# VH-VL binders against C2 domain-containing protein 3 (C2CD3), part 38

Target 1, 169 residues: C2 domain-containing protein 3 (C2CD3), of Homo sapiens (Human) (q4ac94r1171to1339)
Amino acid sequence: SSGLLDVGLRYRRSPRTAEGVLAARTVSISVQIIRACGLQAAAKALAEREPALQFSATVGVNASVTTHLSFLPQGEQRRTHPVACSFCPEFSHHVEFTCNLVTQHCSGEACFLAELLEFAEVIFAVYHENTKSASDIISIESCKEYLLGVVKVPTKELLIKRSGITGWY
Short names: E, the ipSAE of ESMFold2; O, the ipSAE of OpenDDE; V2, 0.75 times the mean of E and O plus 0.25 times the DockQ between their complexes.

## First folded at step 26 (VH-VL; framework fv_levilimab)

Design f4 (from p6 with heavy chain I54L; at its last fold request DockQ between E and O 0.37; V2 from the best seeds 0.64)
Fold by OpenDDE, fold request of step 27:
Structure f4 (fold): chain C 169 residues (1-169), chain A 121 residues (1-121), chain B 111 residues (1-111)
Amino acid sequence: as target 1 above (169 residues)
Amino acid sequence: QVQLVQSGGGLVQPGGSLRLSCAASGFTFDNYWMSWVRQAPGKGLEWVSGINSLGDTHYGDSVKGRFTISRDNAKNTVYLQLNSLRAEDTAMYYCAKGSWRYLYSGYFDYWGQGTLVTVSS
Amino acid sequence: DIQLTQSPSSVSVSVGERVTIDCKSSQSVLYNSNNYLNWYQQKPGQAPQLLIYYASTRESGVPDRFSGSGSGTDFTLTISSLQAEDAAVYYCQQWYSTPYTFGQGTKLEIK
């Protein structure tokens, strides 16, 4: 179940105009998804219970990474392009999440972004797209995808410095 | 065709326990956000719990500490363990599928047929 | 939690008439031009059925007489020409944040 995902997180202080009274000012959190390694071990582990992955676990996986900030709406996800047939995919993917400097907490109280970041995390989910499992090529959901692993990076350090992590869970 | 078939439920006394099951078919279950939504007799809908592909669980405040959502991807089944049941937990419980296949999806495009849970002395 | 309040709670309308149901959110459910609000229809003895997601996008198979509008905190479900089969309870639902919440429902009866 071990692997490495090389990611970079940066807090960019360049403000942007946003819609709404509470979202008048925004900043961006930059997420760089650089590369992964050790995906063969994850694929082999899955292949033990899913025979359809035996081939991919041997020759290479088609890996993509979905990322989400825990304090943003759950629908705000970003996905890399898939890198085909590799256990060490190079994504070199850059994503930016627009964040309001001030938002409203579920309790109805105003909350600063810094307060959110103190307890938030960036979630990276690595998936393998099994092309053989595609029953219908015209449907994006016809191809079965397998979760290889997940990395969760706390965002508290973004308040002070750029953060990076290499890990697998 | 997407199908969600529910089972479990029934009549229990206060303080009792039940386990609800929802068997999914017609889609790649493993990567979808699954939820339970309940409806008390003659009342509106209440979101109860959700679980994503990572196994992360979320709960409504009214059920925290008493209910547990889980999933068995090998069986394409999502479960809801109901413990310490109260009279106010009496409701029709629906299994619901999130529309998006990655992580979270808060709009439910398919629903189970419902399972009635009655908590009464 | 984000609270959703629907209005009216109930309404009786004749076939062919226009119907509007409002949903107000206690806080904005708008982010990055996406409104995290959905509409469901529930007929007696049935599970809810998705009508509209992202405030204004119709689910596949939903008749074009159903439409959603609004942004931020104020949303409206519109039935342009009510049909007899539209008798049901309608719910708005937000998924901006957990816990997900529903409006209290609007019972639509055919006059």
Scores: ipSAE 0.763, ipTM 0.903, lowest interface PAE 0.7, mean pLDDT 91
Fold by ESMFold2, fold request of step 27:
Structure f4 (fold): chain C 169 residues (1-169), chain A 121 residues (1-121), chain B 111 residues (1-111)
Amino acid sequence: as target 1 above (169 residues)
Amino acid sequence: QVQLVQSGGGLVQPGGSLRLSCAASGFTFDNYWMSWVRQAPGKGLEWVSGINSLGDTHYGDSVKGRFTISRDNAKNTVYLQLNSLRAEDTAMYYCAKGSWRYLYSGYFDYWGQGTLVTVSS
Amino acid sequence: DIQLTQSPSSVSVSVGERVTIDCKSSQSVLYNSNNYLNWYQQKPGQAPQLLIYYASTRESGVPDRFSGSGSGTDFTLTISSLQAEDAAVYYCQQWYSTPYTFGQGTKLEIK
C-alpha cells in the first residue's frame, strides 16, 4: 500500500413509519471516510512524471476521495470535499448507498443482497486536485485531477459484524 | 484528434490463437478505460472486454477464460489475446475508448475502424 | 445479465418523416435519477458512433433531430425530420453493470 485510508462501513435498514410488511424492501450501506495518511509517497511518484505536481508533492496535496459500491452503477460514486495542502487529511465524510433487498421465506427462498455483499467491495479512489492557480493557455487536454491511489474493501464482513467494519486500509 | 488504429486480424484455424492491437493517439491513453466490442457477420454488437487505467480487467461471459485483455501504456496500445478460437468468434472486432478517466468506462465515445477475425478450417 | 430488446427490427421510411425506435430492458437501468442507457448509430461499413448517453443527453456534434426519452425499463430514440444520411443500424446499450450489453439493433432504411 502506498498510503492508508481510515474508513467505516455499516449495514442499515431503512426506518419504518409504521408496521408495514414482514421485511423492508430497501437497505442502506453506510460509508464513512474518516481520514488518510502517507499521501506524500504517492504524490512524489506522480511528480516524477508530472512537473506541475512538484510543489504539491513537497508541501501537501489537495486530497479528495470518491467511494463506490461495486454492484451499483459506476456513475453513482460519491466524492468528499477536498482538504487543502495536507499529506494526512481528515475528511469526516459520510455517504449512504440505497440497495434493494430480497428476503427469504420458510423453505425454498432466495436472498439476493446477501449474495451480492458476499463478493462485493467498496472502492475508494484518492485524488489530488490542482487548483486553478494561474491563467493557463488552452491545451489539447487540461488535467486538474490526478489519481493518488485506490483502496478496495470487501463487504462480506458486513454479513457477520452487526456493528460494521472500521479501520485502516 | 482522438484516433484508434487497429491491427492484427486475419484467418486462423479453430483452436488457434491471435492477438489484436489498438494503437491510440490524441489523448492521455494511460488514464482511460479501453474496451473491445465485436460484431459477427450480419449480427449485432457484443461487448467483449474492458480494462481500466490500473489494469483491472472485465470480460463478457462468452469469452471468459479464453480471451485476455492487456495494455502497454508505453506504446499507447491495448491488446486482446484470443485463445482457443471457435467458429462463433468470427467477427469484426472494434476497440473503443471510455469517456471517463481512471477506474470507470463511462460511455464509449471513440471507436477504431475494426479488425476482421475469421476462424475457419 | 441485463438483456435489451429493440423494436422494430427494421423500418423503411421517407425523408422528412418521424421515426421512433424502442428499447426494453429486462431489468431497470435507473438508479436515483440516472438512466444508464446509451444509443449508438452504425452506418454501413463504419464503426458505431455514440448518439445519446444517460438516455436523453445528446453527444457533441449530434444533430438536434435525434432525441432520447424513457426511464427504468422502457426507452425510445426519436428521429424527427429524417434525413437521407440517417440510414443506419441503431443500437441501445446499457452501462448499468458489467457485462455491458447491446440491443439486437434496428435497421433504418430510407425509401
Scores: ipSAE 0.695, ipTM 0.850, lowest interface PAE 1.2, mean pLDDT 86
ESMFold2, look of step 26: ipSAE 0.451; ipTM 0.788
ESMFold2 (binder alone), look of step 26: mean pLDDT 93; pTM 0.951
OpenDDE, look of step 26: ipSAE 0.662; ipTM 0.883
ESMFold2, fold request of step 27: ipSAE 0.665, 0.681; ipTM 0.835, 0.841
ESMFold2 (binder alone), fold request of step 27: mean pLDDT 93, 93, 93; pTM 0.949, 0.947, 0.948
OpenDDE, fold request of step 27: ipSAE 0.685, 0.655; ipTM 0.888, 0.886

Design f5 (from p6 with heavy chain N31Q; at its last look DockQ between E and O 0.52; V2 from the best seeds 0.00; counts 0 for: pae E 2.6 > 2, grease 19 > 18.9)
Fold by ESMFold2, look of step 26:
Structure f5 (fold): chain C 169 residues (1-169), chain A 121 residues (1-121), chain B 111 residues (1-111)
Amino acid sequence: as target 1 above (169 residues)
Amino acid sequence: QVQLVQSGGGLVQPGGSLRLSCAASGFTFDQYWMSWVRQAPGKGLEWVSGINSIGDTHYGDSVKGRFTISRDNAKNTVYLQLNSLRAEDTAMYYCAKGSWRYLYSGYFDYWGQGTLVTVSS
Amino acid sequence: DIQLTQSPSSVSVSVGERVTIDCKSSQSVLYNSNNYLNWYQQKPGQAPQLLIYYASTRESGVPDRFSGSGSGTDFTLTISSLQAEDAAVYYCQQWYSTPYTFGQGTKLEIK
């Protein structure tokens, strides 16, 4: 609840000819990862258990965000470039996930994209990457990436809201 | 050197319970997906469950509701709690490491030695 | 769930020969030019070992005689110039969607 990730989700239909059952139209789910804020509280909470994080929790984190659409293969995650030394990073990052309008259900029944999106979510994970120091080669903890928060945004909800999410830890 | 050392297992009656353990070393355990894969005697491999770095869990259809995967990142250990055991749960249980970091699974690049579970009256 | 069917179920071949093992998926495991299909080798008395991931990429330390090919629903593991130590059971596995699934296995024996 102490952080906020500003994102936008959009439908974009690809131009294609329509024919027959399972003749796929392809749509794109456009995901924009705009910015985050309130990361200091998350960094300070983590630093209470992770001494290597003490400096970053006071001056700023090197944040990056991964994103994944829940019904796509998990190897299709995407990641922003890190934004150095900030508790309110601006990512201005854009990804598109290509989705088939009709897919095969496990039972062999056709499954329309709208049915998948009713229960699907876009998963965002925010990480901090510690900066290297003169002692980095001795301390593995100083090179570790740390999970600052996870936000799961239902795709049904995003058909109504253009940007913005709440409830980030 | 990545190592997955398994323990637990044994003979148990139908309806009984067991807890399997898999102790990890040689990698940043808390960042990786961990899975359990089983193999009944003389049979093929069956994926049983997986858990990501923050505790989100996934299960195969045959064990959903009866088995619980968990992890203790302080001990670098993944667990499988087997409840309401049936004869068909008799198998060698392997612990496997996912190849991708963070929340996501992958292909299983490192495997434990296996732990035998026998369910017999 | 995605069903994987391997063929043949068993094969016996001589050292130095070539063998192919097919894996057919009940639905496509291709997304964005990536095939979410792996191959594993399980030697007698051992845990499985990863051979091939993303259909055609060899894992580190896997000999060049192992190669993977195919796309979408049809995949092949090829073992050229067989060695005695290649006697094992071979499994394909999809990681396109959960629950992840394996093929039934193909037992390779050396005659």
Scores: ipSAE 0.447, ipTM 0.774, lowest interface PAE 2.6, mean pLDDT 82
Fold by OpenDDE, look of step 26:
Structure f5 (fold): chain C 169 residues (1-169), chain A 121 residues (1-121), chain B 111 residues (1-111)
Amino acid sequence: as target 1 above (169 residues)
Amino acid sequence: QVQLVQSGGGLVQPGGSLRLSCAASGFTFDQYWMSWVRQAPGKGLEWVSGINSIGDTHYGDSVKGRFTISRDNAKNTVYLQLNSLRAEDTAMYYCAKGSWRYLYSGYFDYWGQGTLVTVSS
Amino acid sequence: DIQLTQSPSSVSVSVGERVTIDCKSSQSVLYNSNNYLNWYQQKPGQAPQLLIYYASTRESGVPDRFSGSGSGTDFTLTISSLQAEDAAVYYCQQWYSTPYTFGQGTKLEIK
């Protein structure tokens, strides 16, 4: 299935004053999630395997986007608020990642953020939250979400273009 | 209740192959990172491989190119295909559930009972 | 890869005594105020069990006598008053980056 995801990237200086010396060594990367399109095709495809999604595939999905920078620890993923009942949701959401200007590679060598960004990627995963699945009281954390699509964008492309991207898998 | 039930393993000659399975229940399997961790007899724990909810795979250096992790979300099962087995691959293999949803593992909050793999001529 | 080194490798302690196990990381596992380090307990013949995550948060069901401390590269697991059932091997583990790695383990025996 094919869809579109519009995103943007901005660099901001992190004003975090609490760790005075560290503030000068960090930057904030702001990833803007603008809109996703073509989610109905994905939902319909999923509905073939999950009958519980047939209604959502017809009326609209509750979409959220999980975002992560590949060079950051895995626990640093961010998620948008869900947009309800749409196959073309507009998120108008910004996720912020605090990044160290200098980090240590596993090799023990110092690496600059610029070098990391040259080889890194931003991963976007679009999910549908099924409100009906909340009845499965297995765990409070067990709200059933369904993966609609994934987009991976090299950070070097975002840095160069400073524009949104379109596409998804 | 979260359960991880493992199967497979056994005795195999060097150069041989095995497939391990871990059947999961009690949680939304398709949303979580799954890992394999092994322990050689009398030794410590070694992370072997991991797979996230979008199918991205990761491997320890010692098994790269030989082992393959995969998942079948319809069956709530994670697999480890072990190829080109060596004597040093002899270990108890555990499947482990990541604590985080979506893209990444988190800590390992639940473990399978383990399955023994013995590589010997 | 991030290497974790535990100390001591083994220790024998009497019931009721305080025990400390250290874990050193080859690089910092601290990011944005989160320490990506966990502690596990493995009893003989059993699978590992999670004790502490994010360096200091105790897993549900874990007794209060277990505590984790430290930040960056230096971490400590403490058992304030050792019980007979605490005989096990303890492992620290980082998930800051792949490949995930474990310490070599600390065997705790009861005198």
Scores: ipSAE 0.724, ipTM 0.898, lowest interface PAE 0.8, mean pLDDT 90
ESMFold2 (binder alone), look of step 26: mean pLDDT 93; pTM 0.945

Design f6 (from p6 with heavy chain S53L; at its last look DockQ between E and O 0.38; V2 from the best seeds 0.00; counts 0 for: pae E 3.5 > 2)
Fold by ESMFold2, look of step 26:
Structure f6 (fold): chain C 169 residues (1-169), chain A 121 residues (1-121), chain B 111 residues (1-111)
Amino acid sequence: as target 1 above (169 residues)
Amino acid sequence: QVQLVQSGGGLVQPGGSLRLSCAASGFTFDNYWMSWVRQAPGKGLEWVSGINLIGDTHYGDSVKGRFTISRDNAKNTVYLQLNSLRAEDTAMYYCAKGSWRYLYSGYFDYWGQGTLVTVSS
Amino acid sequence: DIQLTQSPSSVSVSVGERVTIDCKSSQSVLYNSNNYLNWYQQKPGQAPQLLIYYASTRESGVPDRFSGSGSGTDFTLTISSLQAEDAAVYYCQQWYSTPYTFGQGTKLEIK
């Protein structure tokens, strides 16, 4: 619950061609997932109701992060590799979300995308991958991953900042 | 085995309220997107609402502002609060489980038996 | 909102014949090579059942006579050799963006 995630966001647009027709109708939102810290408190809180987490809450979690841009199809969640046995993992992971323009105005820029970025978020979910089997549950499903926390980062500053957004959240 | 057991339907007057319940078993409920889908008599399917594992909610245009989806992970139950009911809300309401165990899913692999809501004066 | 239009609205065919059902989307549901379109079967008096997801992937336990194809805005469900138990209403559904939407349905009857 008290953990932090160090991330960066960048915006890149496709240029128009000299003939006045868009060479590509795509925009990229670049997401860096740099590192996390403070995961022990989250792991301990979960371990109070999940005994399988007690060892990991003491020695370190096997953390991975999924990321999703709020206006894209929800199946387009991207995920880091797990970082073993740490409460302060370093991911150094980079993903790009390609966004298509919805409409084109006489100015040549996508007004709809700008409206989406004004209210959109990049959503990060931090998981622990437990190597122990959860064989004592009654379902046909073995659940080996536990949600440690969720971080939501607004995208609105990408509209005005050339260098993007970085920092802890 | 996965089961979604629904309750809470019935006959209600226009302007009234109902709370639908969907009790889940056979999977790790906390990890899944849950949705409600309705079907008016003799009509097609309409997606009504969805809720992810951390409580973010989404609504169809026809019910936004009147219906509230919620979940109680301790009880493995998703709820739909139906307020300000109208005749056009008369339908069979289905609870549906998303297929992914992460924040969002839009294809529903398991469905409840359905709960009839009738709005009539 | 993304509107899905199915055709035909109804079809009546004999066992063993091939049936196609089309679904046209008002905008593309394709992102990064993934088509966010599903197909469901609903038999009389029952809840819908998932047949196909990501346009062409069969759900577990679905017979191989059911296949999905298409991309972008145009999609097709094909039943290659119709069985008596396939009488149902078939729905396409997009999950590209909320609100998720369904086609109006196609009723398949056995002669």
Scores: ipSAE 0.351, ipTM 0.745, lowest interface PAE 3.5, mean pLDDT 82
Fold by OpenDDE, look of step 26:
Structure f6 (fold): chain C 169 residues (1-169), chain A 121 residues (1-121), chain B 111 residues (1-111)
Amino acid sequence: as target 1 above (169 residues)
Amino acid sequence: QVQLVQSGGGLVQPGGSLRLSCAASGFTFDNYWMSWVRQAPGKGLEWVSGINLIGDTHYGDSVKGRFTISRDNAKNTVYLQLNSLRAEDTAMYYCAKGSWRYLYSGYFDYWGQGTLVTVSS
Amino acid sequence: DIQLTQSPSSVSVSVGERVTIDCKSSQSVLYNSNNYLNWYQQKPGQAPQLLIYYASTRESGVPDRFSGSGSGTDFTLTISSLQAEDAAVYYCQQWYSTPYTFGQGTKLEIK
């Protein structure tokens, strides 16, 4: 499938002062999710396997985007609020990641954030929320989520480019 | 009810291959991180491999290049292909479900019953 | 890789007594106020069961006598009043980064 995801990245000083000395050693990476396009094709493809999505594939999906930085713990994910009933949702949403300027890698060696960013990637996953789907027995959430597409962007490219990204994984 | 039912395993010679299966039910399988964890006889737990909903795979260092994790969402099944087996791969293998429906979930709230893999000449 | 070391390796305790099991990580598993450390219980002949996640949050169905504490590199599992059914091997596990790793386990026996 093919689509477009417009995103931006900027650096901010961490507003968190509560952790004293640690706050001075952190920066906030702000990822802006602007819009996604081409979601109907993805939804239609998915609807071939999931008849419950036939209606959404016709009228519009309820889209949200999950963002993850590859060098952060896997649990550090952020998700946008859902945009209802659109194949080209505008999110106008910012997700914030607190990053240490200096971190200890799994190898035990200390590395700088700049080095991490040189080899890192940002993973974007676009989901559709189907409110008519049965909830998981182990979850309190009543909505079933369907993956529409995934985009992986090297962090170094985001630092250089302020434009969107194109493609689905 | 969440269930993880494992199959496969058995006795194999060094250098041989096996394929393990874990069939999931009672939850939206395609939304969860799945993992394999093994336990050598009388030893502790060792994380072997994991796969998320987008097909990204991760492996322990001891099995990299030899083991392959995969999933079939249409069958609600996760697999572990074991190649180039060694005696030290002898263990009870468990499939495990990540707790959260995100890309990654590193704590496991449900486990399979386990399948025994024995590598011996 | 992040190594986890548990102490003690084994302990024998009477019913009703307090038990503490420690887990030390080779590096911090704390990020953004979240400790990526879990505890499991494994009874003989059974698969492991989740007890505690994020260092201190008790899994649903786990008795109140189980609690987790600690942050960064030092963590503790506490059983406030040991019951006979608590005889098991306990493992800490980190998911701060892949590969996920477990402690070597602590065998808890009932006197």
Scores: ipSAE 0.766, ipTM 0.892, lowest interface PAE 0.7, mean pLDDT 89
ESMFold2 (binder alone), look of step 26: mean pLDDT 92; pTM 0.947

